# Ledger of designs, part 7: VHH binders against S-protein homolog 13 (SPH13)

Target 1, 133 residues: S-protein homolog 13 (SPH13), of Arabidopsis thaliana (Mouse-ear cress) (q5xv33)
Amino acid sequence: GRLELKNEISGVASVRKAKLAVRCWSNEDDLGWNMLKPKQSRIWKFTTMNMWPFQKTEFRCQFRSGFGTTNEDVVTVFSVKDGFRKQCGVGGDECFWVAKRDGFYLRRIVKDGGGDSRKKYVDVLKSKWVWKW

## First folded at step 24 (VHH)

Design u24 (from o02 with S52N)
Fold by ESMFold2, last read:
Structure u24 (fold): chain B 133 residues (1-133), chain A 120 residues (1-120)
Amino acid sequence: as target 1 above (133 residues)
Amino acid sequence: QVQLQESGGGLVQAGGSLRLSCAASGFTFDDYAMGWYRQAPGKEREFVASINWEGSTYYADSVKGRFTISRDNAKNTVYLQMNSLKPEDTAVYYCARLEFDSTDWTYDYWGQGTQVTVSS
């Protein structure tokens, strides 16, 4: 599988306000807070193991932006449970999230290639930024 | 360079109202979030309210519904409208500038404070 978090915050007068701080973990592997500059991504590539006890992969994250944080303090951004992966789009093995000026979006894969050889996406708002400082 | 000057404090009866002002200079006011903190004698300084550069607000639970933070970017001023005041609101109130530093929001400049005293 594949998980990508991308900072697409734009349309601000100062690059300082377009930064995205993320803290993500999987199965208690917490790497702490990291900063993403505009247009940067954090990508995880992994195998989903169907052999006990590795059948439960879940990534959770916290976010801070120049506009606030997500409505929920902790957001699940990937899970091997079938209900979750279907939300990420066709195939269900890649989840792609984007931060924009107005909020945090799931970028659903709605076409896996095509006549032009590119995947097609639709962005679904998951949370507006909420100011909490 | 950066200057924050609070005003509008004073003595008021419980249940009354005050409006605090903070005049800012030495930086591009519109580009920063601003906040109010307070400190009662013998207590740690505590968060009261904040407002980001787009006007979104956040309040401590103890003042929510009674206090309103606002800003006037044309006057480089942030305000705290304080209604339904209680004796426990008695404190020195400080204006502060917020900065998104490293991976968190922090306060990098503080005003000198203005005394608010609420009598029983």
Scores: ipSAE 0.601, ipTM 0.838, lowest interface PAE 1.1, mean pLDDT 86
Fold by OpenDDE, fold request of step 25:
Structure u24 (fold): chain B 133 residues (1-133), chain A 120 residues (1-120)
Amino acid sequence: as target 1 above (133 residues)
Amino acid sequence: QVQLQESGGGLVQAGGSLRLSCAASGFTFDDYAMGWYRQAPGKEREFVASINWEGSTYYADSVKGRFTISRDNAKNTVYLQMNSLKPEDTAVYYCARLEFDSTDWTYDYWGQGTQVTVSS
Protein backbone atom coordinates (compact mmCIF):
# COMPACT_ATOMS: atom_id res chain seq x y z
CA GLY B 1 0.00 0.00 0.00
CA ARG B 2 0.86 3.69 -0.36
CA LEU B 3 -0.01 6.84 1.59
CA GLU B 4 0.93 10.36 0.57
CA LEU B 5 0.48 13.28 2.97
CA LYS B 6 1.14 16.98 2.40
CA ASN B 7 1.22 19.76 4.97
CA GLU B 8 -0.24 22.90 3.41
CA ILE B 9 -1.02 24.73 6.63
CA SER B 10 -0.18 28.36 5.86
CA GLY B 11 -0.92 31.94 6.84
CA VAL B 12 0.59 31.56 10.30
CA ALA B 13 3.62 33.35 11.75
CA SER B 14 5.62 30.38 12.96
CA VAL B 15 6.37 26.74 12.22
CA ARG B 16 5.10 25.93 15.70
CA LYS B 17 1.60 26.85 14.60
CA ALA B 18 1.76 24.97 11.32
CA LYS B 19 3.43 21.64 12.01
CA LEU B 20 1.61 18.33 11.55
CA ALA B 21 2.18 15.12 13.49
CA VAL B 22 1.08 11.80 12.02
CA ARG B 23 1.13 8.19 13.14
CA CYS B 24 0.07 5.40 10.82
CA TRP B 25 -0.26 1.68 11.37
CA SER B 26 -1.78 -1.56 10.16
CA ASN B 27 -2.17 -4.99 11.67
CA GLU B 28 1.28 -5.78 10.31
CA ASP B 29 3.15 -2.47 10.63
CA ASP B 30 3.42 0.47 13.01
CA LEU B 31 5.20 3.43 11.43
CA GLY B 32 5.30 5.49 14.63
CA TRP B 33 4.99 9.25 14.98
CA ASN B 34 6.35 11.57 12.32
CA MET B 35 6.41 15.35 12.02
CA LEU B 36 5.74 17.28 8.81
CA LYS B 37 6.78 20.92 8.64
CA PRO B 38 4.83 23.36 6.51
CA LYS B 39 5.06 22.58 2.78
CA GLN B 40 6.57 19.16 3.47
CA SER B 41 5.23 16.04 1.84
CA ARG B 42 5.80 12.43 2.80
CA ILE B 43 5.04 9.06 1.27
CA TRP B 44 4.64 5.89 3.31
CA LYS B 45 4.84 2.41 1.91
CA PHE B 46 3.36 -0.44 3.88
CA THR B 47 2.83 -4.17 3.63
CA THR B 48 -0.46 -5.37 2.23
CA MET B 49 -1.59 -8.79 3.39
CA ASN B 50 -4.03 -9.94 0.76
CA MET B 51 -3.02 -13.53 0.23
CA TRP B 52 -5.84 -16.03 0.07
CA PRO B 53 -7.66 -16.73 2.31
CA PHE B 54 -6.50 -13.68 4.28
CA GLN B 55 -7.44 -10.71 2.09
CA LYS B 56 -7.87 -7.81 4.47
CA THR B 57 -5.52 -4.96 5.30
CA GLU B 58 -6.43 -1.62 6.79
CA PHE B 59 -4.00 1.23 7.11
CA ARG B 60 -5.04 3.77 9.73
CA CYS B 61 -3.60 7.09 10.93
CA GLN B 62 -3.82 9.70 13.66
CA PHE B 63 -3.36 13.35 12.70
CA ARG B 64 -2.49 16.16 15.09
CA SER B 65 -1.82 19.83 14.30
CA GLY B 66 -1.52 23.15 16.10
CA PHE B 67 -5.24 23.50 15.55
CA GLY B 68 -6.17 20.14 17.05
CA THR B 69 -7.03 16.75 15.60
CA THR B 70 -9.57 15.19 13.26
CA ASN B 71 -13.13 14.62 14.43
CA GLU B 72 -12.46 10.90 14.34
CA ASP B 73 -9.32 10.04 16.28
CA VAL B 74 -8.41 7.31 13.84
CA VAL B 75 -8.74 7.77 10.09
CA THR B 76 -8.69 4.84 7.68
CA VAL B 77 -6.55 5.96 4.77
CA PHE B 78 -6.24 2.65 2.93
CA SER B 79 -8.16 -0.60 2.81
CA VAL B 80 -7.91 -3.88 0.93
CA LYS B 81 -10.78 -6.29 1.40
CA ASP B 82 -12.03 -9.16 -0.73
CA GLY B 83 -9.95 -8.08 -3.71
CA PHE B 84 -11.15 -4.47 -3.56
CA ARG B 85 -8.57 -1.71 -3.21
CA LYS B 86 -9.61 1.45 -1.41
CA GLN B 87 -7.02 4.22 -1.62
CA CYS B 88 -7.24 7.35 0.55
CA GLY B 89 -10.66 6.24 1.70
CA VAL B 90 -12.02 6.49 -1.85
CA GLY B 91 -11.94 3.50 -4.15
CA GLY B 92 -10.16 3.68 -7.49
CA ASP B 93 -9.13 7.35 -7.57
CA GLU B 94 -5.63 8.79 -7.49
CA CYS B 95 -5.53 10.79 -4.30
CA PHE B 96 -3.53 11.94 -1.29
CA TRP B 97 -4.20 13.64 2.03
CA VAL B 98 -3.67 17.35 2.65
CA ALA B 99 -3.64 19.30 5.89
CA LYS B 100 -4.77 22.93 5.63
CA ARG B 101 -5.42 25.66 8.15
CA ASP B 102 -9.15 25.05 8.18
CA GLY B 103 -9.08 21.27 8.16
CA PHE B 104 -7.99 17.92 6.80
CA TYR B 105 -8.66 17.17 3.12
CA LEU B 106 -8.62 14.39 0.61
CA ARG B 107 -7.12 15.67 -2.64
CA ARG B 108 -8.20 13.91 -5.81
CA ILE B 109 -6.08 14.10 -8.92
CA VAL B 110 -8.25 14.73 -11.95
CA LYS B 111 -6.92 14.28 -15.45
CA ASP B 112 -8.12 16.78 -17.99
CA GLY B 113 -9.27 15.00 -21.14
CA GLY B 114 -8.54 18.12 -23.20
CA GLY B 115 -4.88 17.36 -23.81
CA ASP B 116 -3.66 19.58 -21.02
CA SER B 117 -0.82 17.82 -19.23
CA ARG B 118 -1.37 19.91 -16.13
CA LYS B 119 -2.71 18.10 -13.11
CA LYS B 120 -6.00 19.31 -11.70
CA TYR B 121 -6.95 18.85 -8.08
CA VAL B 122 -10.23 18.58 -6.24
CA ASP B 123 -10.06 18.97 -2.47
CA VAL B 124 -12.75 17.38 -0.34
CA LEU B 125 -12.97 18.34 3.31
CA LYS B 126 -12.89 15.25 5.47
CA SER B 127 -12.63 16.89 8.87
CA LYS B 128 -12.39 20.26 10.48
CA TRP B 129 -9.80 20.53 13.20
CA VAL B 130 -11.07 19.77 16.69
CA TRP B 131 -9.32 21.24 19.71
CA LYS B 132 -9.41 18.98 22.77
CA TRP B 133 -6.26 19.44 24.86
CA GLN A 1 12.88 32.17 31.60
CA VAL A 2 9.24 31.15 31.26
CA GLN A 3 7.03 32.61 33.97
CA LEU A 4 3.33 32.26 34.67
CA GLN A 5 1.61 34.20 37.44
CA GLU A 6 -2.02 33.65 38.42
CA SER A 7 -4.24 36.23 40.13
CA GLY A 8 -7.90 36.92 40.86
CA GLY A 9 -8.62 34.11 43.29
CA GLY A 10 -10.49 34.59 46.55
CA LEU A 11 -13.55 33.75 48.61
CA VAL A 12 -16.95 33.83 46.93
CA GLN A 13 -20.43 32.58 47.77
CA ALA A 14 -22.10 29.82 45.83
CA GLY A 15 -23.65 31.18 42.65
CA GLY A 16 -21.09 33.96 42.51
CA SER A 17 -18.45 34.78 39.92
CA LEU A 18 -14.68 35.22 39.72
CA ARG A 19 -12.29 36.10 36.95
CA LEU A 20 -8.82 34.64 37.07
CA SER A 21 -5.87 36.07 35.18
CA CYS A 22 -2.56 34.53 34.23
CA ALA A 23 0.27 36.84 33.21
CA ALA A 24 2.85 35.18 31.00
CA SER A 25 6.45 36.20 30.27
CA GLY A 26 9.70 34.79 28.98
CA PHE A 27 8.31 33.39 25.73
CA THR A 28 6.37 34.35 22.58
CA PHE A 29 2.90 34.17 24.06
CA ASP A 30 0.92 34.11 20.83
CA ASP A 31 2.77 30.99 19.64
CA TYR A 32 1.41 28.83 22.44
CA ALA A 33 -1.80 27.33 23.67
CA MET A 34 -2.67 27.93 27.32
CA GLY A 35 -4.72 26.09 29.90
CA TRP A 36 -6.15 26.03 33.39
CA TYR A 37 -6.02 23.19 35.89
CA ARG A 38 -7.24 22.95 39.46
CA GLN A 39 -6.42 20.86 42.50
CA ALA A 40 -8.62 20.44 45.54
CA PRO A 41 -7.25 19.21 48.87
CA GLY A 42 -6.74 15.46 48.84
CA LYS A 43 -7.58 15.22 45.14
CA GLU A 44 -5.54 14.95 41.98
CA ARG A 45 -4.95 17.90 39.71
CA GLU A 46 -7.66 18.02 37.05
CA PHE A 47 -8.11 19.74 33.70
CA VAL A 48 -10.42 22.76 33.57
CA ALA A 49 -10.05 24.52 30.22
CA SER A 50 -7.65 25.24 27.38
CA ILE A 51 -7.31 27.67 24.49
CA ASN A 52 -5.06 27.34 21.47
CA TRP A 53 -3.15 30.18 19.82
CA GLU A 54 -6.05 30.84 17.43
CA GLY A 55 -8.63 31.01 20.20
CA SER A 56 -10.29 27.61 19.94
CA THR A 57 -11.39 26.42 23.37
CA TYR A 58 -11.93 23.14 25.19
CA TYR A 59 -13.59 22.56 28.57
CA ALA A 60 -13.98 19.86 31.16
CA ASP A 61 -17.55 18.60 31.37
CA SER A 62 -17.79 19.74 34.99
CA VAL A 63 -17.31 23.41 34.07
CA LYS A 64 -18.80 23.56 30.58
CA GLY A 65 -21.41 26.30 30.28
CA ARG A 66 -20.19 28.01 33.46
CA PHE A 67 -16.53 28.79 32.77
CA THR A 68 -15.02 30.68 29.84
CA ILE A 69 -11.36 30.71 28.90
CA SER A 70 -10.02 33.59 26.81
CA ARG A 71 -6.76 35.29 25.97
CA ASP A 72 -5.36 38.74 25.20
CA ASN A 73 -2.17 38.42 23.22
CA ALA A 74 -1.43 42.13 23.50
CA LYS A 75 -1.28 41.71 27.27
CA ASN A 76 0.29 38.24 27.30
CA THR A 77 -2.58 37.14 29.51
CA VAL A 78 -4.99 34.21 29.64
CA TYR A 79 -8.24 34.50 31.59
CA LEU A 80 -10.75 32.19 33.22
CA GLN A 81 -14.19 33.66 33.77
CA MET A 82 -15.97 31.51 36.35
CA ASN A 83 -19.72 31.92 36.73
CA SER A 84 -22.30 30.05 38.78
CA LEU A 85 -19.60 28.85 41.13
CA LYS A 86 -20.21 25.81 43.33
CA PRO A 87 -18.52 24.57 46.51
CA GLU A 88 -17.11 21.73 44.39
CA ASP A 89 -15.13 24.34 42.44
CA THR A 90 -13.03 25.10 45.53
CA ALA A 91 -9.40 24.46 44.63
CA VAL A 92 -6.05 25.96 43.79
CA TYR A 93 -6.21 27.01 40.15
CA TYR A 94 -3.09 26.73 38.03
CA CYS A 95 -2.22 28.32 34.73
CA ALA A 96 -0.15 26.24 32.32
CA ARG A 97 1.56 26.53 28.94
CA LEU A 98 0.77 23.88 26.39
CA GLU A 99 3.49 22.64 24.02
CA PHE A 100 3.02 20.55 20.90
CA ASP A 101 5.85 18.06 20.64
CA SER A 102 6.41 15.39 17.98
CA THR A 103 3.64 13.15 19.33
CA ASP A 104 1.23 15.03 21.57
CA TRP A 105 0.20 18.21 23.34
CA THR A 106 1.75 18.50 26.80
CA TYR A 107 1.64 21.09 29.56
CA ASP A 108 5.29 21.98 30.19
CA TYR A 109 5.21 25.07 32.45
CA TRP A 110 2.99 25.89 35.42
CA GLY A 111 2.21 28.88 37.59
CA GLN A 112 2.24 28.85 41.40
CA GLY A 113 -1.55 28.81 41.53
CA THR A 114 -4.29 30.98 43.02
CA GLN A 115 -6.76 29.84 45.70
CA VAL A 116 -10.46 29.84 44.90
CA THR A 117 -12.87 29.12 47.74
CA VAL A 118 -16.60 28.82 47.19
CA SER A 119 -18.74 28.80 50.32
CA SER A 120 -22.20 27.30 50.51
Scores: ipSAE 0.784, ipTM 0.915, lowest interface PAE 0.6, mean pLDDT 90
Fold by OpenDDE, fold request of step 25:
Structure u24 (fold): chain B 133 residues (1-133), chain A 120 residues (1-120)
Amino acid sequence: as target 1 above (133 residues)
Amino acid sequence: QVQLQESGGGLVQAGGSLRLSCAASGFTFDDYAMGWYRQAPGKEREFVASINWEGSTYYADSVKGRFTISRDNAKNTVYLQMNSLKPEDTAVYYCARLEFDSTDWTYDYWGQGTQVTVSS
């Protein structure tokens, strides 16, 4: 399996305000705490359960930013077949998590059908930040 | 050096109000979230309220609707307006700075505290 997170918290006067801590874990793996500075991206590799009848791995992630945390742990189910793409909701598209000032997003990467190799992004709000520190 | 100094505590009757202040120095105040904790005799220190740099606030359930945390960046001060005080609110109130320690957001500096006593 693969998890990707990008810290796009910006427009703040201090880097401190834009720091993002993340920890993801499953029954099989604990990815540990990682800190992302603004504009940084992180990719994690993890073990996906591929034992019948279990062909899915559930990961829970905690996100901690200076603006708060997600309203609840972000749960992502990875299947051996579809991986993270299943979370994208649209067939074949790639996606990854993005932290912004106003919340935590799932970003879909959509190829522009117009022949332009430029990737278009569609951000879907996963959770607003909840201040609870 | 980082310094936090609480003030405004005192004796008040139940139902009364107090306003606590915490004067901060030795760091860029605007870059830090601030919080209030309290410790009653024989009890552990407990969270009361916090405010981040954007003004978002968080309160313990026991003080919701009664306490208000605010900040004045120009004065490097965080406040705790305490209304409808109860005897159960009697404690030493501490101001604290929230810092990120690479793993978690934790309060790393504390004031000496100010005593709040609410009589029945």
Scores: ipSAE 0.753, ipTM 0.892, lowest interface PAE 0.6, mean pLDDT 90
Fold by ESMFold2, fold request of step 25:
Structure u24 (fold): chain B 133 residues (1-133), chain A 120 residues (1-120)
Amino acid sequence: as target 1 above (133 residues)
Amino acid sequence: QVQLQESGGGLVQAGGSLRLSCAASGFTFDDYAMGWYRQAPGKEREFVASINWEGSTYYADSVKGRFTISRDNAKNTVYLQMNSLKPEDTAVYYCARLEFDSTDWTYDYWGQGTQVTVSS
């Protein structure tokens, strides 16, 4: 499987407003808080295990942006559960998320080939930024 | 030099209102989030309200519905309208500048404070 988080925050007068801080973890790792600069991505590649009763592969994240955080404090960004994987688009094994100026989006790829920027996609709003500081 | 100067504090009866102002200088005011904090004697400073550069607001539970933070970028000023005041609101109120530093929001400059005293 593959998870990509991309910072596409743009249209701001100062680059400092376009920073995105993320803290992501899986059942094996907590990587702590890390900063993504504008246009940077963080990519995880992993082996998924989806066998009852062991649905072990989930990635969860927290976000801080120059405009706030997500409505829910902890967002699941990848899960082996079938209902979740269908949201990520074709195949369901690769999930792409993008932060924009107005919020956090799931990028659903509608053509095969994973990661190719010439692919068509639809961005689905997950959360607008919510100010909580 | 960054300067934050609070004004508008004073003595007020319970149930009354006050409006605090914080005049800011020495930085590009429009680029920063601003907040109000308060400190009662013998206690640590506690969050009251904040407003980001786009005008979105956030409030401590204890003041939500009674206090309103606002900003006027043309005057480089942030305000705190305090209504339905209670004796427990008695404190020194501080204006603060918020900065998104590395991976967190931090308070990098504070004003001198203005005393608010609410009497029964």
Scores: ipSAE 0.627, ipTM 0.850, lowest interface PAE 1.1, mean pLDDT 86
Fold by OpenDDE, last read:
Structure u24 (fold): chain B 133 residues (1-133), chain A 120 residues (1-120)
Amino acid sequence: as target 1 above (133 residues)
Amino acid sequence: QVQLQESGGGLVQAGGSLRLSCAASGFTFDDYAMGWYRQAPGKEREFVASINWEGSTYYADSVKGRFTISRDNAKNTVYLQMNSLKPEDTAVYYCARLEFDSTDWTYDYWGQGTQVTVSS
């Protein structure tokens, strides 16, 4: 599996305010805590269990930003059930996670069938930041 | 150097109010979240309240609805308004600065504390 996270927290006076700590893990892998600076992106590769047709791989993350945490302490960022990536929808879209100032988003890369070579992004808010520090 | 100085503590009767102040110096105050902790005799230091640089607040359940944390960036001061005080609120109250240590948000500087005593 592949997980991509981008820190797009911006518009803050200090870099400190835009820092993001993240820990992601699955049953097979624990990536530990990592820090993403503003504008940084990180890609993690995870071991997926190919138990066709009962593929059950779940990757979870914890996020700690200067604005707080996600509403849920643990966010499922990747889930494969029966060979289907549910979070990206049925269209085969690519997805990655984005941290913004106002919250944590799932970004979908939508292929426009209309000949527009421009990658369209659709951001879906998954959680506002909750101050808990 | 980073300095935090608490004031405003004292003796108060149950049901009374106190306002604590924490004067900060030696750093850019408005870039930091601030917090209040307290430590009662024989007990561990416990979180009371925090306020980030934007004014978002967080409270311990034990003080919710009674305590209010605020800040004045122009004065480099964080406040703790304590209402409806209870004897169990008796403790030394500490002001602290919140910093990011690469993996977590932790309080890295502390004041000397101010004693709050609530009598029955």
Scores: ipSAE 0.754, ipTM 0.897, lowest interface PAE 0.6, mean pLDDT 90
Fold by OpenDDE, fold request of step 25:
Structure u24 (fold): chain B 133 residues (1-133), chain A 120 residues (1-120)
Amino acid sequence: as target 1 above (133 residues)
Amino acid sequence: QVQLQESGGGLVQAGGSLRLSCAASGFTFDDYAMGWYRQAPGKEREFVASINWEGSTYYADSVKGRFTISRDNAKNTVYLQMNSLKPEDTAVYYCARLEFDSTDWTYDYWGQGTQVTVSS
């Protein structure tokens, strides 16, 4: 499995306000707390188990920004059952998470059928930030 | 150096009101979120309310609807308006600055506290 997170929080007076703390874990691994600076991206790699009795792997995260947390404290960012990436949609397209000033997004990579090498993205809001510090 | 100084505490009857102030100095006030905590005798320090740099607020369930946190950046001051006070609100009230370190958000500086006593 793979999780990619990008910090795109911008337009704030202080870099402090644009910092993002993230902790991710699965049933097998705890990756601990990490900080993403503005414009920084990070990729987590983890083992997926699709064999009985481990037919499902869930990768969960906590996101903490200067604007607060996600609506749910713990977000399932990756779920695999029988090899399907449910969070990326039925088409099985690639996707990754993006933190912005106004919320937390899932970014989908749109396939360009026209042969254009340019990457196109569709951002879907998953959660507004909730202040609760 | 960073300094926080609370004021406005005192003795009040149940159902009464108080307004606490916290004067901040030694840092760029506008860049920080601020919070209020309280500690009653024999109890642990507990969260009361917080306000971020944009004015978003958060309250403990025990004070929600009765307390209001606000800030005046021009005066480098954070306030706690306490209405409908109850005896269980009796405590030393502390203001604190919220900072982000390398891993998490935490309150890193605290005032000396101000005593609030609510009589039945």
Scores: ipSAE 0.773, ipTM 0.905, lowest interface PAE 0.6, mean pLDDT 90
Fold by ESMFold2, fold request of step 25:
Structure u24 (fold): chain B 133 residues (1-133), chain A 120 residues (1-120)
Amino acid sequence: as target 1 above (133 residues)
Amino acid sequence: QVQLQESGGGLVQAGGSLRLSCAASGFTFDDYAMGWYRQAPGKEREFVASINWEGSTYYADSVKGRFTISRDNAKNTVYLQMNSLKPEDTAVYYCARLEFDSTDWTYDYWGQGTQVTVSS
């Protein structure tokens, strides 16, 4: 599976306002807080397993931006549960999240509808930024 | 040189109002979030209110609905309008600059403070 978090915060006067801090962890990995500059991505690649003793693969994240944080303190950004994988779009093995100036979005992979092999995206708002400092 | 100068403190009767000002200099004011903290005698400094560069505000529960933080970027000034004051609001009030660096929001500069005393 694949998880991508991309910083697309734009339309701001300075890089300071466009930074995105993320802390993500799984059952096995916690890489701590990392800073994403505008247009940067953080990508995790992993094998998804839903078996003993590694019962479920889930990635959870916390976010800090120049505009605040997400409404929920901890956001699940990947899970092997069928309901969750469906929301990531076609295939469900790759989830793509995008931070924008006004909030945090799930970038859902959808088909072109015209038979073109190129992938298309639609962005679905997960949370507006909430100021909490 | 970053400087924060508070003013507007004083003695006021319970139920009254007071407006604090914090004049900022030595940095690009529009690029920073600003906040107010307070410290009563024998107590630790506590958060009161903050405002980010887009005007979004955040308040401690104890002051929500009574205090209003605002900013005037043309004057490099942040304000705290305090209404319905109570004796427990008595404290030295500090203006602070909030910085987003590395991966966290932290306060890196503080003013000298202004005394607010609320009498019964």
Scores: ipSAE 0.611, ipTM 0.846, lowest interface PAE 1.1, mean pLDDT 86

Design u24 (from o02 with S52N)
Fold by ESMFold2, look of step 24:
Structure u24 (fold): chain B 133 residues (1-133), chain A 120 residues (1-120)
Amino acid sequence: as target 1 above (133 residues)
Amino acid sequence: QVQLQESGGGLVQAGGSLRLSCAASGFTFDDYAMGWYRQAPGKEREFVASINWEGSTYYADSVKGRFTISRDNAKNTVYLQMNSLKPEDTAVYYCARLEFDSTDWTYDYWGQGTQVTVSS
């Protein structure tokens, strides 16, 4: 599988306002808080395993932006559970999230009806930024 | 040179109102979040309210519904409207600038403070 978090915050006068701090973890991978500059991504590539000792794969994150944080303090951004994988679009093995000026979005990869060589996507708002500092 | 200058403090009866002002200079005011803290004699400094560069606000539970933070970017000024004042609100009120450091929000500059005294 593949998980990507991308900072697409734009339309601001200063790059300082467009920074995104993220902290993501799974059972074995927590690197603490890291800064994403505009247009930067954090990418995890992994095998999805559902066997002992690794029964499930799940990634959870916290966010801080120049405009606030997400409504839920902890957001699940990848899970092998059936309901979750449908949200990520075609195949369900890749989940792509984007931070924008107004909030945090799930980028669903969808097929178009024309059979284009590139996959198309739809951005679905998951949380507006909430100020709490 | 960053400068924050509070004004508007004074003596007021319980139930009364005051409006504090904080004039800012030496930086691009529109790019920063701003906040108010207060400190009563013998007590620790505590958070009161903050406002980000787009006008979103956040309040301590003890002042919600009574205090309103606002900003006027044309005047480089942040305000604290304090209504329904109680003796417990007696403190020196400090204006502060909030910066988004590498991965967190921190206060990096403070004003000199203005005294608010609420009589019973």
Scores: ipSAE 0.591, ipTM 0.825, lowest interface PAE 1.2, mean pLDDT 86
Fold by ESMFold2, last read:
Structure u24 (fold): chain B 133 residues (1-133), chain A 120 residues (1-120)
Amino acid sequence: as target 1 above (133 residues)
Amino acid sequence: QVQLQESGGGLVQAGGSLRLSCAASGFTFDDYAMGWYRQAPGKEREFVASINWEGSTYYADSVKGRFTISRDNAKNTVYLQMNSLKPEDTAVYYCARLEFDSTDWTYDYWGQGTQVTVSS
């Protein structure tokens, strides 16, 4: 599987306001807090395990932005559960998330664009930023 | 040089109101979140309220519904309107600048404080 988290926060007067701090972990790895600069991505590629008796593969994250954090303290960004994988779009093995000025979005790829050679996507709001400091 | 100057503290009867002001200088005020903390004698300081650069606010549970934080970017000033004051609100109130540094939000500059005393 593949998980991408991208910082697309833009339209701000200062680069300081466009920073995204993220802490993500899986069953095997916790990378601690890391900063994503504007336009920077983190990408994880992994083998999914969703057969009994194995524990489900799951990636969870915490976020801090110049505008706040997510409503949920801990956000699941990838899970092998059938319902979750379908939310990520075609195939369900690749999930793409983007942070924007107004919130945190799931980016779903819907189909390749005709006439304009870039892919089409729909961004689905998962949480507005919430100020909690 | 960053400066934060609180004013508006004083003695007030329980149930009364006060409005604190914090005049800021030496930085681009519009780019920073601001907050209020308080400290009673012999106790640790505690969070009261904060406001980010877009005007979003956050309050300690103990003051919700009674206190209102606001800002006037044209005057480089943050305010704390304190209503329905209780003796438990007695403390030195500090204005602070909040910075998103590295990977966390931290307070990086503090005012000298203004005393609020609420009598029974």
Scores: ipSAE 0.618, ipTM 0.846, lowest interface PAE 1.1, mean pLDDT 86
Fold by OpenDDE, look of step 24:
Structure u24 (fold): chain B 133 residues (1-133), chain A 120 residues (1-120)
Amino acid sequence: as target 1 above (133 residues)
Amino acid sequence: QVQLQESGGGLVQAGGSLRLSCAASGFTFDDYAMGWYRQAPGKEREFVASINWEGSTYYADSVKGRFTISRDNAKNTVYLQMNSLKPEDTAVYYCARLEFDSTDWTYDYWGQGTQVTVSS
C-alpha cells in the first residue's frame, strides 16, 4: 500500500497555522506521528497483505491540523498492488491526499489524452476541518 | 516571556453567571488558539473550551449550552462566559495556549488559575 499526502494549507499569517500532524498505520506497520510543513509532501509505504484472490493493504491515517480534524478521526484507505485504490481506481488514475485550509481533499490526477506532460488535478472535498482542540 | 493571567473568578450561587478573563502577553496572540481547563479538588484537570484564531469554538459536553468562549485580539484576551452555573462547576479555571510541537498540537503555557466556587 501507498499513501501520498501533500500539505497545501496556505493563506495564513503564520506558518504555525499551516502545520499538519499525521499518523498512519496498518496491521503491520505504525509510522507514528509526523509533521508536514506547508508545501511539503510525504509518501508512506505499507506492507502489502496477500488476501486471496487479491493483494491489498489496509491502512488508517489520522490527520490533525490547526483548523481541526477531519469529520472522521481516522481515514481508512484500501490499496491493491495492481493499482486499485479505494475511490481512486477508476480509469487508472493516480490519487493522493491534499490538506487545504478549508478541508481535506482527495486529489485525482487525470491524464490528458495528449501525453503525460499535462497533469490535470481534480480535488474532491472529503472532509471539512472540525475544530476539536 | 509568555504570560497568561486569569481573572474573574469568585463565589456565585447555583444558577448564577460568571465571566472569566485571561490576559495574554509575550507572544502574538492572534496567531494562537486558546483554551480553558478546570481542576476540581481531588480530580484531574479537564478540558472546558477552546477557540482558534478564526473564532471556531469547541466545548466539553458538560458545559455545552452554558459556557461561551470568546476572544478579543485587540486586547490579547480570551474570555469564558459561564451561565447557569452548577456546584459541579466548582474548580480552579486555567487558561492555556495551544501550540504545535514537533509532532502534535498541545497546550504549552498555562496561567496560574482563578478559583470558581458555585454554592448550592
Scores: ipSAE 0.723, ipTM 0.883, lowest interface PAE 0.6, mean pLDDT 88
Fold by OpenDDE, last read:
Structure u24 (fold): chain B 133 residues (1-133), chain A 120 residues (1-120)
Amino acid sequence: as target 1 above (133 residues)
Amino acid sequence: QVQLQESGGGLVQAGGSLRLSCAASGFTFDDYAMGWYRQAPGKEREFVASINWEGSTYYADSVKGRFTISRDNAKNTVYLQMNSLKPEDTAVYYCARLEFDSTDWTYDYWGQGTQVTVSS
């Protein structure tokens, strides 16, 4: 399995405000608490259950930013053998998680068939930050 | 040196009001979220309210609708307006600074506290 997260919290006067803590766990693995600095990206690799009929692993993730947490304490991530990134899109699109100042997003990468090297993406808001600190 | 100094505590009757102040120094105040905690005799310290850099607030259920946290960055001060006070609100009230450690957001500096006593 694969989990990718980018911290794109910006526009703040202090680096402190842009920090992001994340913890993900499944029945089989606990990835522990990790901190992402502003502009930092992180990829977690984990073993996906590959025993028929179970071919997916469910992770629960908790995100804690200086602006709060997601509306749900836990975000569920489903991963199959090919990883989360490949399974989140329609038609083979890839995606990953992005934290921004105003909330937590799923970024969907749109493949331009025209050979343009520029990766186009769409950010879909999954949760605004809720101040609970 | 980081310093937090609470003031405004005292004795009030049930139903009364108090306004606590916390004067901060030794750090860039507007870069930090601030919070209030309280500790009653024989009880654990408990969260009361918090306010972030943008003025977003969070309250304990026990004080929602009665207490209001605010801040004045020009004065490096955070306030706690306490209305409709109850005897159960009797405690030492502490001001605290919120900081990020390696894994989480936690309160790292505390004032000496101010006593609030609510009589029946």
Scores: ipSAE 0.747, ipTM 0.891, lowest interface PAE 0.6, mean pLDDT 90
Fold by ESMFold2, fold request of step 25:
Structure u24 (fold): chain B 133 residues (1-133), chain A 120 residues (1-120)
Amino acid sequence: as target 1 above (133 residues)
Amino acid sequence: QVQLQESGGGLVQAGGSLRLSCAASGFTFDDYAMGWYRQAPGKEREFVASINWEGSTYYADSVKGRFTISRDNAKNTVYLQMNSLKPEDTAVYYCARLEFDSTDWTYDYWGQGTQVTVSS
């Protein structure tokens, strides 16, 4: 599978306001807090397993932006469960998230129903930034 | 030179109101979040309220509904309107600047404090 998290915060006068701090972890690995600059992405590629006795793949993150954090302290950004993967769009093996000035979005990969094979995106608001400091 | 100067403290009867001001200088005020903290005798300094550069606010549970933080960027000033004051609100109130570090928000400058005393 593939997970991408992109900082698209823009339209601010100061680079300080456009920073995004993320802390993400999977079952065994915590990568700690890292900063994403504007237009920067983090990409994780991994094998997905959701079959006994194999470990299940889930990625969880915490966020801090110049405008706040997400409503939920911990956001699941990838899971092998079918309900979650279908939310990510076509195939459900790739999830793409974007942080914008006003909040955190799932960028869903979708197709037109008329047989057009071009992939398209829609951005679905997951959480507005909430000030908690 | 960053400076934060609180004013507006004093003695007030329970149920009364006070408005604190914090005049800021030496930095681009619009680019920073600001907060109010308080310290009662023999206790640790505790969070009261904060406001970010867009005007979003956050409050300690103990003051929510009674206190209002606000800012005037034209005057480089942050305010704390304190209503329905209780003796438990007696403390020295400090203004603080919040800086967004690479990965976290930190308090990098503090004012000298202003005494608020609420009589029973």
Scores: ipSAE 0.627, ipTM 0.849, lowest interface PAE 1.1, mean pLDDT 86

